# Designs tried in a protein design chat: miniprotein binders against a7ua95r516to809. Part 127

Target 1, 294 residues: a7ua95r516to809
Amino acid sequence: ASLSLLSISDLVPDLQFIFFWMSNAIEILYFIQQKSPAYMQTIELMDDKAGSKESLLSATISANEEAMTILEEVIMYTFQQCVYYITKTLYVVLPGLLDCNPFGTEPSSEQCRRAAGVCVCAVCVMPEAVRRVVSVFQTTSDLLQQYQVHSEIQSQMFAYLFFFTNVSLFNQLIDKGPARGWFQRSRVLQIQASVKILLDWAKGAGHNHLAQKFFAKFCSTVTILASPPQQLSQMSWKALCAEHPSLKPVQLHRILTQYQLMAELGPLPIWQPSSEDEAYIYRTVDLLESFENH
Below, E stands for the ipSAE of ESMFold2; O stands for the ipSAE of OpenDDE; V2 stands for 0.75 times the mean of E and O plus 0.25 times the DockQ between their complexes.

## First folded at step 8 (miniprotein)

Design da7 (at its last look DockQ between E and O 0.79; V2 from the best seeds 0.00; counts 0 for: pae O 6.5 > 1.5)
Fold by OpenDDE base, look of step 8:
Structure da7 (fold): chain B 294 residues (1-294), chain A 80 residues (1-80)
Amino acid sequence: as target 1 above (294 residues)
Amino acid sequence: SMTYEVTIRTDNPEDLELIAFALRILAKVMGLRVEEVRREGDTLRVRISGTPEQVEYFREIVELWLKVQGIDARVEVREV
């Protein structure tokens, strides 16, 4: 119940605090890594009169290792906390993306209209459900930039968020899609358009490669489902496997089976799994994606 | 080993928490014992124990770190 009201804006103060410490810890760690060798060299050049150089060097190395370990723990902890809060927000807004009609005349969000006239920014023209998802990613991007978080950590953050998003959307589509009518061609085209908006945002934000990689499974599923029956019925199982390598055989089989039911197609021999894949199409454990595989 | 007081003054008191955190870590890396960290308004006072050479190097590292961070702060070291 309480999670449904959680917006990314409500988390910004807490996220700011976490990002602040994450960024600072990274910077301090980097600084130590760069300066420690010079300090050790200075110790080596000192006169032995003040005690054993070896003991001081050993103590310095040990202290450095301990400090670096603590900083790494802080970075890891803060990273995990950011991911935890952001993914909770995504969990709330992602279902709306599947139900969204991007072709509908849903009024642009009142908030952008109020500020400075007809904002024609890409966000203002987005359907509300898509805008909510994009807002989570944009807020994350803005915070990472604001606190000058190291680029590698930014990339890891977005990689995980895209992974989470793909898993969530894919699992929802496979599990609930038939019952929700999301496998209907008209609905699939809406989903495809909504995802394209998200991918276009990711491209504009400089995360095109990550988005293409981590959304591949969901995009493949949507692409298959969006295909006209006349076109898809001409594609063999092997051709579909080759074109959509991100899909496991069990997943592809499930998608095709549901497509067949939705399109009222009779059994298509051309979609029959190969003898090699036949054992795998029954691995229901592999049907849904796991959040733990990252 | 002697005890020193490192005083850091800044016009941006919001930075003092970060500075205090950094100083603790840097002192630890250098094998310096941090005895006390106190904030007094716009001033951070850190009591550390070490050799004169260690403390001088600590001052240099802190000043360099502050510069790299773009923090305008003055560092003073006094034997106590």
Scores: ipSAE 0.016, ipTM 0.350, lowest interface PAE 6.5, mean pLDDT 85
Fold by ESMFold2, look of step 8:
Structure da7 (fold): chain B 294 residues (1-294), chain A 80 residues (1-80)
Amino acid sequence: as target 1 above (294 residues)
Amino acid sequence: SMTYEVTIRTDNPEDLELIAFALRILAKVMGLRVEEVRREGDTLRVRISGTPEQVEYFREIVELWLKVQGIDARVEVREV
C-alpha cells in the first residue's frame, strides 16, 4: 500500500469514530456498575407476600450480566480495531528508525556520536523517520485525551503499542541487520540516539514505566552493541545474562556473534554460554519475537 | 406488560445513534423489551414493553444518563 494511505493523519477520522464508541461503551459500563446496587435495593424494598421478589432479583442479575457482556465485547472490538489501524501505520514507519541519522551530517553530529554508550547531548536533531514514529504516538495520545478514554484503557493501549514497537524493531535488527550494516558501531550509536528520543517522548507523556518495561529487549540489544570492546570483553556470559534478563539465550548469543564480527574479535572464552544455556542458544524458533500478545 | 413510546428530542442529532444504543442497554438491564426504534430527523422514538414502575424508573435513569453525558435532550414517555 502507499505510505500516504497508511499515514496516521489519514486514519484520524476512522480512529475518531472508533474512539467515540469505545469511550462511550466504557462510560455506559461504568454508569451501570454504579447504578446497579441502587436498582437491586429498590427490588429488595418491593412489597412481596409471594416468592416473586427472588425471581425478579435473579432475572435482574442475569440481564445485568448480559448487558455487561455486550459492552465488554464492544470495548474489546473497538480496542482491537484501534490497535489494528495504529500498528499498520507503525509497521510502515518503524523501519526508518534503523536507517536514520539523528546526529545529522554536520561536524557537530560527530561530537554527539563520540559520547560513550549513550547520546545525551542537546545537539541531536529529530530526523523525519523518528518524527513519523513520534507523530503516531502523539496522535494516539491526543485522541485518547480528546475522547476522555478511561485511564486504564489508555495504559493498555500504549502497553500494546510499545510492545509492538519493541518486537518490530528487535526483529528487523536481528533479521536484516547483517545485510543492512546495522551492527556497525556508528550505526548502533545512531539507533541508540533515535530510541532515546522515543523514550523521552514516553517519559514526557506519562508512560515511562510502560516504555521501560516493553522496550527492554530492544534497549538491551542496543546497549550491548554500543558497548566499547574493552568493556564488553570483560563481561562473562553469566554477567551479561544477569544485566540483560530480557534477552533469551539464543538472542544474546546472536547479538554477541554479530558484535564479534563487527569488532573483528575472535571467539572469547568468557562469552561461552553456561551449561544451562547451551541447550537454548541454537533454538532458532525463539530468535524472533511474536507480535501476538497472550 | 404495557407498551410505551419514549421520545427523545435533541439539539445535536449526531448523538442519536449513541442515545439509541444506550437506551437498548439500559432497557435490557431493567428487564424491559424494546419493540421498535425509529429515528425521525432530530427525534428518536422507542417502543418498550414493561410494567409502569419499570418504565418510570427507566425514564429516571435515562434522564440521569443524559445529564451525566452532557447530552442536551428532552425525554417524553407516553402509554400506547
Scores: ipSAE 0.555, ipTM 0.886, lowest interface PAE 1.4, mean pLDDT 84
Fold by ESMFold2-Fast, scan of step 8:
Structure da7 (fold): chain B 294 residues (1-294), chain A 80 residues (1-80)
Amino acid sequence: as target 1 above (294 residues)
Amino acid sequence: SMTYEVTIRTDNPEDLELIAFALRILAKVMGLRVEEVRREGDTLRVRISGTPEQVEYFREIVELWLKVQGIDARVEVREV
């Protein structure tokens, strides 16, 4: 009795088992790719009795292609199961990142001190909510390293995890932000500091380029919302679009509208949409991001 | 074609499931027919049909794969 390739789903509750099978399927694939040419040459060198040599070579090529397909399916399935389980865990912990305060509790005057002309009364610490998100990423990294998964597969996994995190955080902020007070300046600065902790982790883990690419939309949103009123009011709609190309017109419009309300500024005419973008400002179907490719 | 029994013995029975999977894939790559796969404690027994030359090459490839993976196991082949 051996585990069927389709029965790897039976290992789904144990993430280590899934990584084990994924890693080993990849190693078997590479072993076959390396050794198959030598076997084919062995067939070519065989004595051709009863015309069986050509038939054997043809059958071996077909069988090799089938074996490679099976291994690729196992690798894809185990990869998808890992991603599914990890992203389901991320989805539960990500909203906490928008509610936490990395600047800590202000110390009393008795606990406040100055060092070389700098006030050292409050320090930035990793909030528990941020630690939970980092723990998911770190555990994933540890498992990939424990099972010696090839760097290309590691990059693909983190690309998807960062993509998922970006979409989840952006959608939560846009959809729930007004009701939760997340667009208030003090909260935006806290969110910005928390996100920087995630980005710093990604840089330390060797995934800086992936993080910069896949967090672009959420980072643009937070950057705009954290801008001082004096600086933001000097930027035109066209300038903001040029600096933040990841944002769709409806998304940028929603962000600027919330900024206007929270900063108690005058009417939105300061950031007039271009005539080219005017038609896209009210496309509510484009407001939230999709987890699927359209 | 003749039938052969390939036996794999290991001090780490937890490796037998991976070994069985690898043997099935390697046999398929070589166009060998796997008739039966049976596990008995620390031993895996695989019945395979093919030419003597194919089966001998299969044994060599299996031993090489085990060595590359760092799996401590003994491979024996006999005609049945």
Scores: ipSAE 0.433, ipTM 0.850, lowest interface PAE 2.2, mean pLDDT 81
ESMFold2 (binder alone), look of step 8: mean pLDDT 87; pTM 0.850

Design da8
Fold by ESMFold2-Fast, scan of step 8:
Structure da8 (fold): chain B 294 residues (1-294), chain A 80 residues (1-80)
Amino acid sequence: as target 1 above (294 residues)
Amino acid sequence: SMTYEVTIRTDNPEDLELIAFALRILAKLMGLRVEEVRREGDTLRVRISGTPEQVEYFREIVELWLKVQGIDARVEVREV
C-alpha cells in the first residue's frame, strides 16, 4: 500500500467522524459509572422469589463488566485512530521546523497591506514551517473542543502528540543533523526559537506541564548545543547528566561530540564520561528514541 | 420474562445511530435481551425482553441519558 501526502485539512471530515464516536462513547461510560450504583442498589432492595434476586445480581455484574469492556475498546480504538492520522500528518511537517528561520520577517504582499492599512499581526513573524506544525496542534484542540471531549482524554492525546513530536525532532536532529548542518550554532539558535514558538502555543492552550515533560529530551539537546563554549567547558560530565536527566549517556556523548566539531574546540574535560556510563556510550541501540510508549 | 417494544422518536434523525448504540449498551448493562433494533425515518424501535421492573428502570435510565445529552426525544414503552 502507498502512503499519501495528506494535510491536516484533508483529514478533518474523517477526524470529525472519529471524534464524534470517541466523545459519545466517553459520555456513555461516565453516565453508566454514575448510575450503575443506584441500579445495583435497586436490585438489592427487590423482593427475592426463590433465589432469583441473587441470579439477577450476578448477571447484572457480568453485564456491567461486558458493557464497560465494549466502551473502553471503542474509546481506545477511536483514540488510537485519531493519534495515528494526526501523527502521520505531523511526521510530514516536522522536518521543516529544523530548517526554518524564525528571526526573519515574513514578507507581506502589497495587496494585504493596502486592505488592512498596516499589516502588524504576529503571524507575519512565524515561519510557514512552524505554522504548519502549530496548525496540526490547533486543529486537534479545536476538534477536542467541538466534541466536548473530557479533559482527561484531551491531556492523554496531547501527551502522546508531544511525545511523538519530541521523538521525531530528536531523532532527525541526531541522525541527519551533521549532514544538514543543523549543529552549526546559528542553526541551533534558529531551532531553539522555533521550538519556543511550539512551547508558547502549548502554554497558551493550557498544556504547559505536558510540554515541559514530553519535550524534555529535545529541549535539553538544543539547550546544550546553544550553550556558549565558556559556559559549557566549565561543566563536568556529572553536572551535565544532572541538568539533563532525560538524555541517555550515549545521547549526551553524541551531542557533546557534535558541539566540539562545530565549535572547533579540542577535547574538553566536560565530555569525559564516568566509568559507569562508558559501557553504554557505544550502544547504538540506545542512540535513537523509539516511537513506542513506555 | 415479557417482550416489550421501546420506541424513540426525535426531530433530529441524525441522533438515532448514537441513541441505538447507547440503548444496546444500557440494555446489556441491565441484563435485558435485545431481540431487534430497527430504524424508520425519525423513529427507532427496540424490542427487548425482561421483567417489568427491569424494563421500567431501563426506560427511566434511557430518559435520563437523553436529558443529560441534551437530546430531544420521546420514549414510549409497550408490551408486545
Scores: ipSAE 0.085, ipTM 0.647, lowest interface PAE 4.5, mean pLDDT 79

Design da9 (at its last fold request DockQ between E and O 0.97; V2 from the best seeds 0.68)
Fold by ESMFold2-Fast, scan of step 8:
Order: sequence, then structure tokens, then C-alpha cells
Structure da9 (fold): chain B 294 residues (1-294), chain A 80 residues (1-80)
Amino acid sequence: as target 1 above (294 residues)
Amino acid sequence: SMTYEVTIRTDNPEDLELIAFALRILAKAFGLRVEEVRREGDTLRVRISGTPEQVEYFREIVELWLKVQGIDARVEVREV
């Protein structure tokens, strides 16, 4: 029997509470920032009857800075809590995306079939694994909209979620891919189709620019692995580095080595690293991506 | 300085937690000291210390914040 996964829907009440306080803390912060200059001017224009005007102004500036610091801490804390709950749910559902088949059949074996005199061709469907990932993003978007969270905070949240998704998928593909057979052409085409569903969702939600930025590494990886051998073999190492600037030399070398092995191509003379890059190819610390980056 | 009681009355008591939070932060941001905050049904009572001019400006800021947020509440201030 299948293990049940944590549903994003189960977290909605907790997320609603956190989003409510985050949104209101942001509104209060902006309100204070807007009104403080006029208040400071009011103090400056007051009669200095007791010679205490400078002391009052200084104390008010200090108190104002403390109030804004408290709000910034509340905003940061609530933002981090939302991200924690959302990414915890994503972490559980993301691996399924690399194993699902959106074509209903293997892509390399797609064919028309006949049933009861009707010709039916294979068609792309949204697998449950992909639907679960999309559901997390959609629920997040709905909550941000419901609580009228400022667009800059919405962008920051999706930037982080796309960054997290990209790192998680890239690391899993690179680290576990050889053992799982994920570098086989048919599997790569399935992964590419599943990723396209996520990118199409992001475009529809108004986050195309963020998706292009934060999915760049994983998309470059899948693009290279999905390339026909004839096309890829015409490109030099320098040309591949130029077309895929998001990939580090060690990452590109690992991808090309796996591609060459799966395609049963000869030795690696077609994709020989530059002398400058060669020193960095064997630095294992640069192979996997860190979740610590922006 | 002098002590004042700010009374907020609303027909929607669920707003009082947000109002209490906002009043504490706004009072601090505008140089007033909050001595006590009490909730009594549909009413929030906030005891603050400050000059008469600070308290009057604070009253105006609170009323403006309530309007901007679309919160329907009545603000009263009295010296205690």
C-alpha cells in the first residue's frame, strides 16, 4: 500500500493565521515609514520652552527605530514560518516529479493504437505527483492574494520556493540519477515534460521571470540531457559553457559524462574541458547546490 | 508626563487583537509609553503616558490607521 503524503490543504488554517499577521505587520511598517517624517518635522517645529527639544527628538528617533526593528523581526519570523511549512510539504512531493510519466506511456514508445475501431494516440496528462507540486504553489498564491500581501513580498516568496525546488530537483538528479536510471533518454524526456508543466503554471501565475531565473540550473541540465547526440556532438566545451552559464564546470562535466555513457558515444574528446576549467572539475564540494544561497 | 486612557470600541470584537498590536507598536514608534492594555468585550482600553501634544497626534494617527485598514472602530481619549 502507498504511504499517504502530507497535504498542503491540511496546513491552510495554520498558514492563514501566519499570513494574517505577516500581512498586517507589513502594512503597519509601511504606515510608520510614511508618517514618521511628518511627525519628526512636527517635533522640530515645536516651541523649545524647556530646552528639551533635542532630547525629545533623539528619544523619539530611537523609539521609532526600535518599533520598526520589532516589525521587521515579526515580518521575518512569519515569512520564515510560511516558507518552512510550504517547503516541508514541497520536500515530500518533489521526488515524485522525477519518477512520474506525464505521457501515459514511455515517450520513446509513443504510438497510435486502435480500440473499438478508434485510433487513440498517447497524450500528456498531469500525473498526481506533478499535481501535488502545482497544488502547493497554487495554495501559496491563493493565500498571498487572500491576505493582499504586497507584490514585492509575493515575489520574494516565490523566488525562494523556486530556488528551493530547483536546488532539490538538481541535487536529486545529479546525486541519485545514475542509480535510478534518470539519465536514460526516455526518463529525461518525461522529466522535461513534467518540468514544463511547472513552468507553464508559473507563467500563468505571473511569475515567468522568477521561474526562468531560479530554475535555470535544472532547466539547463535537462536541456543538455534531452539533446540529440548529433546536435550535442557539434558543440565544443566552450560553446556549452557559454550556452549554460548557470552550470559550474564540475556540474557540466558530470552531466556530459553521464550523457556520453547513456548514448554509448566514444571517449570524451568532443567535450574536453578548457585548461582553466580542468582544475575545478574534480572539486566535489562544487558538484551539489547549497540551500544556503539566495 | 501625563497619563491618558485610549478607548477603542468596535462592533467586530475579532479585530481587537490586531488593534491592540497596532496601538502598542504605533505608541512606541511615536514616542509614547504604554502602561497597560485591557480588553473588555467589544472595547479595548490602552493606558499611555506622554505629553498632551504627543497624545493628540497619536489619536490622529490611530484614527488614520483604522481608516486606511478599513476597520470600523471609534476612538476616545481621556486624561486619567
Scores: ipSAE 0.668, ipTM 0.920, lowest interface PAE 1.0, mean pLDDT 83
Fold by OpenDDE base, look of step 8:
Structure da9 (fold): chain B 294 residues (1-294), chain A 80 residues (1-80)
Amino acid sequence: as target 1 above (294 residues)
Amino acid sequence: SMTYEVTIRTDNPEDLELIAFALRILAKAFGLRVEEVRREGDTLRVRISGTPEQVEYFREIVELWLKVQGIDARVEVREV
């Protein structure tokens, strides 16, 4: 019950605290890594009074390693906490993306209208459901920039968030899609347009490569489902596998089977799996994506 | 090994928590023992044990770190 009301804005104070410590821990770690070699060299240049130099050096190396380990633990912990809170928020808003009609005249959010003038920013023209998802990513981006988090950690954060988003959307589409009518061409085109808006945002935010990589499975699914029956019915199983390498054989088979049912197509021999893939199309355990495989 | 008290004073007391964290880690990283960390208003007092050379280097490292962070703080070191 309480999770449904959680917005990213409600988490900003907690996230700010976590990002503050994460960023500072990274900076301290980097600082130690930069200064430690010079310090060790200073110890090495000290007069060897009674073998004390080797013992001091060894003790300092051990102490340094321990300090770095503590910092790495802090960084890892804070990273995990950020991901935990942000993914909870995503979990709440992502289902709305699948139900969104981006072509509908949904009124632009009241908040952008109150700023003096018709804000024609890309966010203001977004459907509300898409805007909510983008807001989570934008807030995350803003916080990472505000606290000057190292670029590698930023990339890892977005990689995981895109992964999580792809898994969530893909699993929902495969599991609930038939029952929700999301496999209908008109609905698929809406989903495709909504995802394009998200991908365009990711491109604008400098995460184009990550977005393309981690959304590949969901995008492939949507692309297949958006394809006209006349076009898709001419594509062989092998051609579809080659064009959509992110899909496992069981996933592709499921998508095609549901497409066939929705489009009221009879069995298409051209979509018959190869003899090599035939054993894999029945691996139902591989049908849905796991969140643990990242 | 001798015991030293490192005193850090800042006009921005909000930074003292970060400074305390950094000092503990930096002291550890450079082979000093942290015995006590106390906050007294706008002042942080850190009791550390090490050689004179280690403590002098630690002072330099802390001052450099503060500078890199853009924190205006004064560092004093005394033997206790």
Scores: ipSAE 0.503, ipTM 0.857, lowest interface PAE 0.8, mean pLDDT 90
Fold by ESMFold2, fold request of step 9:
Structure da9 (fold): chain B 294 residues (1-294), chain A 80 residues (1-80)
Amino acid sequence: as target 1 above (294 residues)
Amino acid sequence: SMTYEVTIRTDNPEDLELIAFALRILAKAFGLRVEEVRREGDTLRVRISGTPEQVEYFREIVELWLKVQGIDARVEVREV
């Protein structure tokens, strides 16, 4: 009964408006950048009869810079508004990813059948919680394509959306995981399968490098938690840090503590932090990630 | 520096808000001052100040921008 339960579909008209203005501002900025040099050259070639040529050129350059600044501000503002609305929706749907069972498929819906271009069975096996997250990403991708947004802006937008997703999932797992049972091995394997579906979507959408970069912390966490005890217990703390550089010492320590508890490997710590890292494994201020890091 | 009125008529009136924004920015970018922008149904009227040479270049730039965007519109410029 949350007041903030909005689907991405409810926001499409607002997003269409914002993308329209963002894309057009980008195109006008590019147009000005391409035409300004020729215009300035025209002023430089004019006859200086009144001795005002340098003043005219200076004023024109200043006005040109003001115009481009206005467009840059419009682009920045519209980008921020898109990200705000999309992440608000994403925040609502992401927790379900941690609770769903991708191995227990739901009955097909009309929406599943419409989304299936190549394989209806593949789309229909996707759990509803994962489908809701994919729908946010896919709707964003469709809007960016519809309005022909410059590819660098598209990449920046998905970089932030993947960063937001990573922070949100990681923080919820660390904070709520013990109470919700999310560190149980069967649950971890279900989470791993659900994340795989998201990563496959990102790869198919052309964002594989962005997803690998910005999901690193959550994926490292799930990889460690999903590892067989025989293999993980043979790895030193130093080896784990080297394989998972996205994890801070306090984060790795917490993950390994939960792993040891759920794998029933006894109460005595198996992984001993290096002398250098031991100073940091109790820094609780560093446990959760900030959404402002990007 | 003289005052001119740029009149834009279009078959797609939904484009006029974008055209108005673009004309304001393009005029500024190329050294003209926009005095007034007024929409009258399917027609946009923009008052600008500049030299005849600046206004001629602005007309060319606006027509080129409209073509690049695929916007069907007619541009008229008259000294006022």
Scores: ipSAE 0.731, ipTM 0.938, lowest interface PAE 0.7, mean pLDDT 85
ESMFold2, look of step 8: ipSAE 0.714; ipTM 0.931
ESMFold2 (binder alone), look of step 8: mean pLDDT 87; pTM 0.846
ESMFold2, fold request of step 9: ipSAE 0.727, 0.713; ipTM 0.937, 0.933
ESMFold2 (binder alone), fold request of step 9: mean pLDDT 87, 87, 87; pTM 0.843, 0.847, 0.842
OpenDDE base, fold request of step 9: ipSAE 0.428, 0.429, 0.425; ipTM 0.827, 0.826, 0.825

Design ja1 (at its last look DockQ between E and O 0.93; V2 from the best seeds 0.68)
Fold by ESMFold2, look of step 8:
Structure ja1 (fold): chain B 294 residues (1-294), chain A 86 residues (1-86)
Amino acid sequence: as target 1 above (294 residues)
Amino acid sequence: SDEALEMAEDALRMIEEAQRLAEQGNHEEAIRLLLEAAEIAARSGDPYLIAKVALTAIVIALQTGDEDVIRRAEEVLRRAKELMRS
């Protein structure tokens, strides 16, 4: 059916259920971890009659390990279910970010104000496509806070969501970008502005470090494509690799050759791979990123 | 001390029976046993038994799909958490 039918708002009841039980499982796990030393000390101080102390200590250790194993499995299962629902929504809304024009603005909407926190865009208004992506992140953040999920688990969830977002946007830009005209400089500048709105949300939400880490590959790609072709053509392959370490040789080479063609600089390769990288620029298995990677 | 050990053994037996009842689909009786076991586990002084009651309720809620069972499992969890604070 239609891409517009899968919204984060429609999934909130399912996410509320999963977050409730995940949050409680985390709380129980930490309760065990905090109580274990004190209880073992109590057993060690017991008067030992007929050797029952050794048996009790062994049984306690076994029960602890069994309960913690099950709780860890429950937490992992519920975490994966949350991520599944949220990324399913992200998958639907992310492509629109590559097609929108943040500079062709209508008046600010209530959703733009909420998605940017209390911040308001100075030069551009948040386009609907960007707002849909921010809404997924903001709803996730709101639910995690509502259910008082531990901050380390919240960070792990956003690390994965940013990883997923980067993979989705990068793969689409590399694979479909030339055919869709996304390599044209004016279009790339629009994409760059849209992503900046998303990065500003992440900073305001306290996830700046994670966003910087996990968006690096996509941002490097956009930076290259936003650079004037004449300026870029003056740089050596080695210099470009050094400036964009997040890009694999095959990825960098593909971006540069496609950009050369769009800039009408002719078919003659401008950028020559180093001897170190020459064997790797044709590894097409390494071109697209996997959603399964760490 | 001897009474605490007996209560711990009783609570564990009840929790294991509740787990077996849940596997057989008898979630209502499993929930009733878990509520009873929570009180005995708290009196035993063994923190793992109270946590195991809560854990069992969580597992039932995640596996059942039944709205009434989920509501009842939430009651077990709330009671277990109250006892953890005592």
Scores: ipSAE 0.590, ipTM 0.882, lowest interface PAE 1.3, mean pLDDT 82
Fold by ESMFold2-Fast, scan of step 8:
Structure ja1 (fold): chain B 294 residues (1-294), chain A 86 residues (1-86)
Amino acid sequence: as target 1 above (294 residues)
Amino acid sequence: SDEALEMAEDALRMIEEAQRLAEQGNHEEAIRLLLEAAEIAARSGDPYLIAKVALTAIVIALQTGDEDVIRRAEEVLRRAKELMRS
């Protein structure tokens, strides 16, 4: 379709439906957690015959286990459906982040233009591609708040969304970066500025800890590629591995090889992998990240 | 106590029958039974029974593509939640 970039706004009615049922399931979970101890105590304090009392206790324990099983299934199902719709939208918009220029952009929003004023608004605007990614996160946050979804589930949602974003961006950069010129210094600095906008949004939304944790691999990659050659050449392979523990040996080796190629400063020292890491450098399965986090 | 236990057993049987009817596509009768079961569950004093009515309504709504069935399930959930707050 001609302009088939998925908009998070197009999914809001479906997401509202799913969040509505998820929020109700969570309310029922809280109801059971609040009422169960008192009800169990009432049974335990009964002056009924031992057999009758034990039978009722057993039935109540079974009822609790059944309710918890159904609640887990409903919450998991609705959570997975929200993740599916949101990540499907992210998958479409995320590649644009790697190819946009956050420097010298004009206002992309009428609202921003009116709120900030002429000169201030020019500094505060972001590229349309970055705005679309931020809009997905903001809409998700707004829906979680609108349906009063518990903070723990909200944290789990953003943990997964950041994990997905990190894997998607990292895989795109590593797999397609050389062909797209994304390892060139000017492009790396643009990517760094764009991801900084996402991280600043996360910090403002109260998710700084999750963003630091789940964006570590992509941030390490961008940090290495943006580093001055003098700084990198002074570090041993062991030191680079220690500074960037989120990167596998094959990933670090690929990044450094691309750095040498794209630096345009002449030949740089080759970072020699340790003998223990050499076997992993040549494993194809270890280069790109899986969306399955175990 | 004996009367409350009998009500609890009646409510449970009605909820299980409603689940069976919903699985067979008879949503109209399933919803009717769930609304009736909610009132009895509340009077039994067993919080798990009223919770089960609410959960059954949620499951029906999530499994159906029918807007009318969804609205009826929302009504069951609303009534169950009112009884849970009582």
Scores: ipSAE 0.632, ipTM 0.900, lowest interface PAE 1.1, mean pLDDT 82
Fold by OpenDDE base, look of step 8:
Structure ja1 (fold): chain B 294 residues (1-294), chain A 86 residues (1-86)
Amino acid sequence: as target 1 above (294 residues)
Amino acid sequence: SDEALEMAEDALRMIEEAQRLAEQGNHEEAIRLLLEAAEIAARSGDPYLIAKVALTAIVIALQTGDEDVIRRAEEVLRRAKELMRS
């Protein structure tokens, strides 16, 4: 109940706090890394008063290692807190993406934050459900830029968020899709269009490679389901495995089985799993994706 | 110089005491001590001590629920960063 009211805007103050300290921790870490060699060299050039130099060097190294360790812990902690808050917001808005009709004429009720008046930017013309998801990512991007968070940490953040999004959408589609009618061709095309808008945003934001990598499983699923029966029925199991390597055999088999039911197709021998894959198609434990693998 | 070494030792002791105070939940006194330690650390010429001051301020800011302590931690951090650039 309480999660349904959580918007990314409500979390901005908390995220700002965390990003501020994370960014500064990273800056201090880099400062230590850059100054350490020069400082150690300075110690090495000092006159050796009765072994004091070696002791000082050892103490300095130890103190540096301790400081580095604490900084890494702080960075990791703050990173995890950011991910925790952002993923909670994603959890709330992602189901709406699967139910979204992007071809509908529903006017976006929210004014663009970037423009006074009627904005026709790509975000403002998005369906509300898509815009809500994009808003989470955009807010995250804006905050990372505002606090000048190191590019590597930004990439890791988006990698995880895209991973989380893919797992969430994939699992929902596989688990609830049949009952919700999401396997119907018309609904699949809506989902495909909605995801394309999200991917286009990610491309525009400079995260194209990450988005392509981490959304591969969900995109493959949607692509198969969006395929016309005449086209898909001509593709062998082996060809489908090769074209969609992100899908496990059990996942592909489930998708094809549900496709057959939806399209009222009889058994297709061409979709019969290979003898090598036959043992794997029954691994139902591997059907849904886990959030713990990243 | 012997004076720089003495200053470094003093700054380190102050930082360690600030850390101890923070661990005890006395964040207000910890952050006050860190402000003093920052100046001594800078005078010592040891960049690691300045970094330790900044780090301790970050840790306090993340542990405290007191807005005034957080604000003072930001001040310590800002000062430490200024000293790092000098």
Scores: ipSAE 0.592, ipTM 0.872, lowest interface PAE 0.9, mean pLDDT 89
ESMFold2 (binder alone), look of step 8: mean pLDDT 84; pTM 0.819

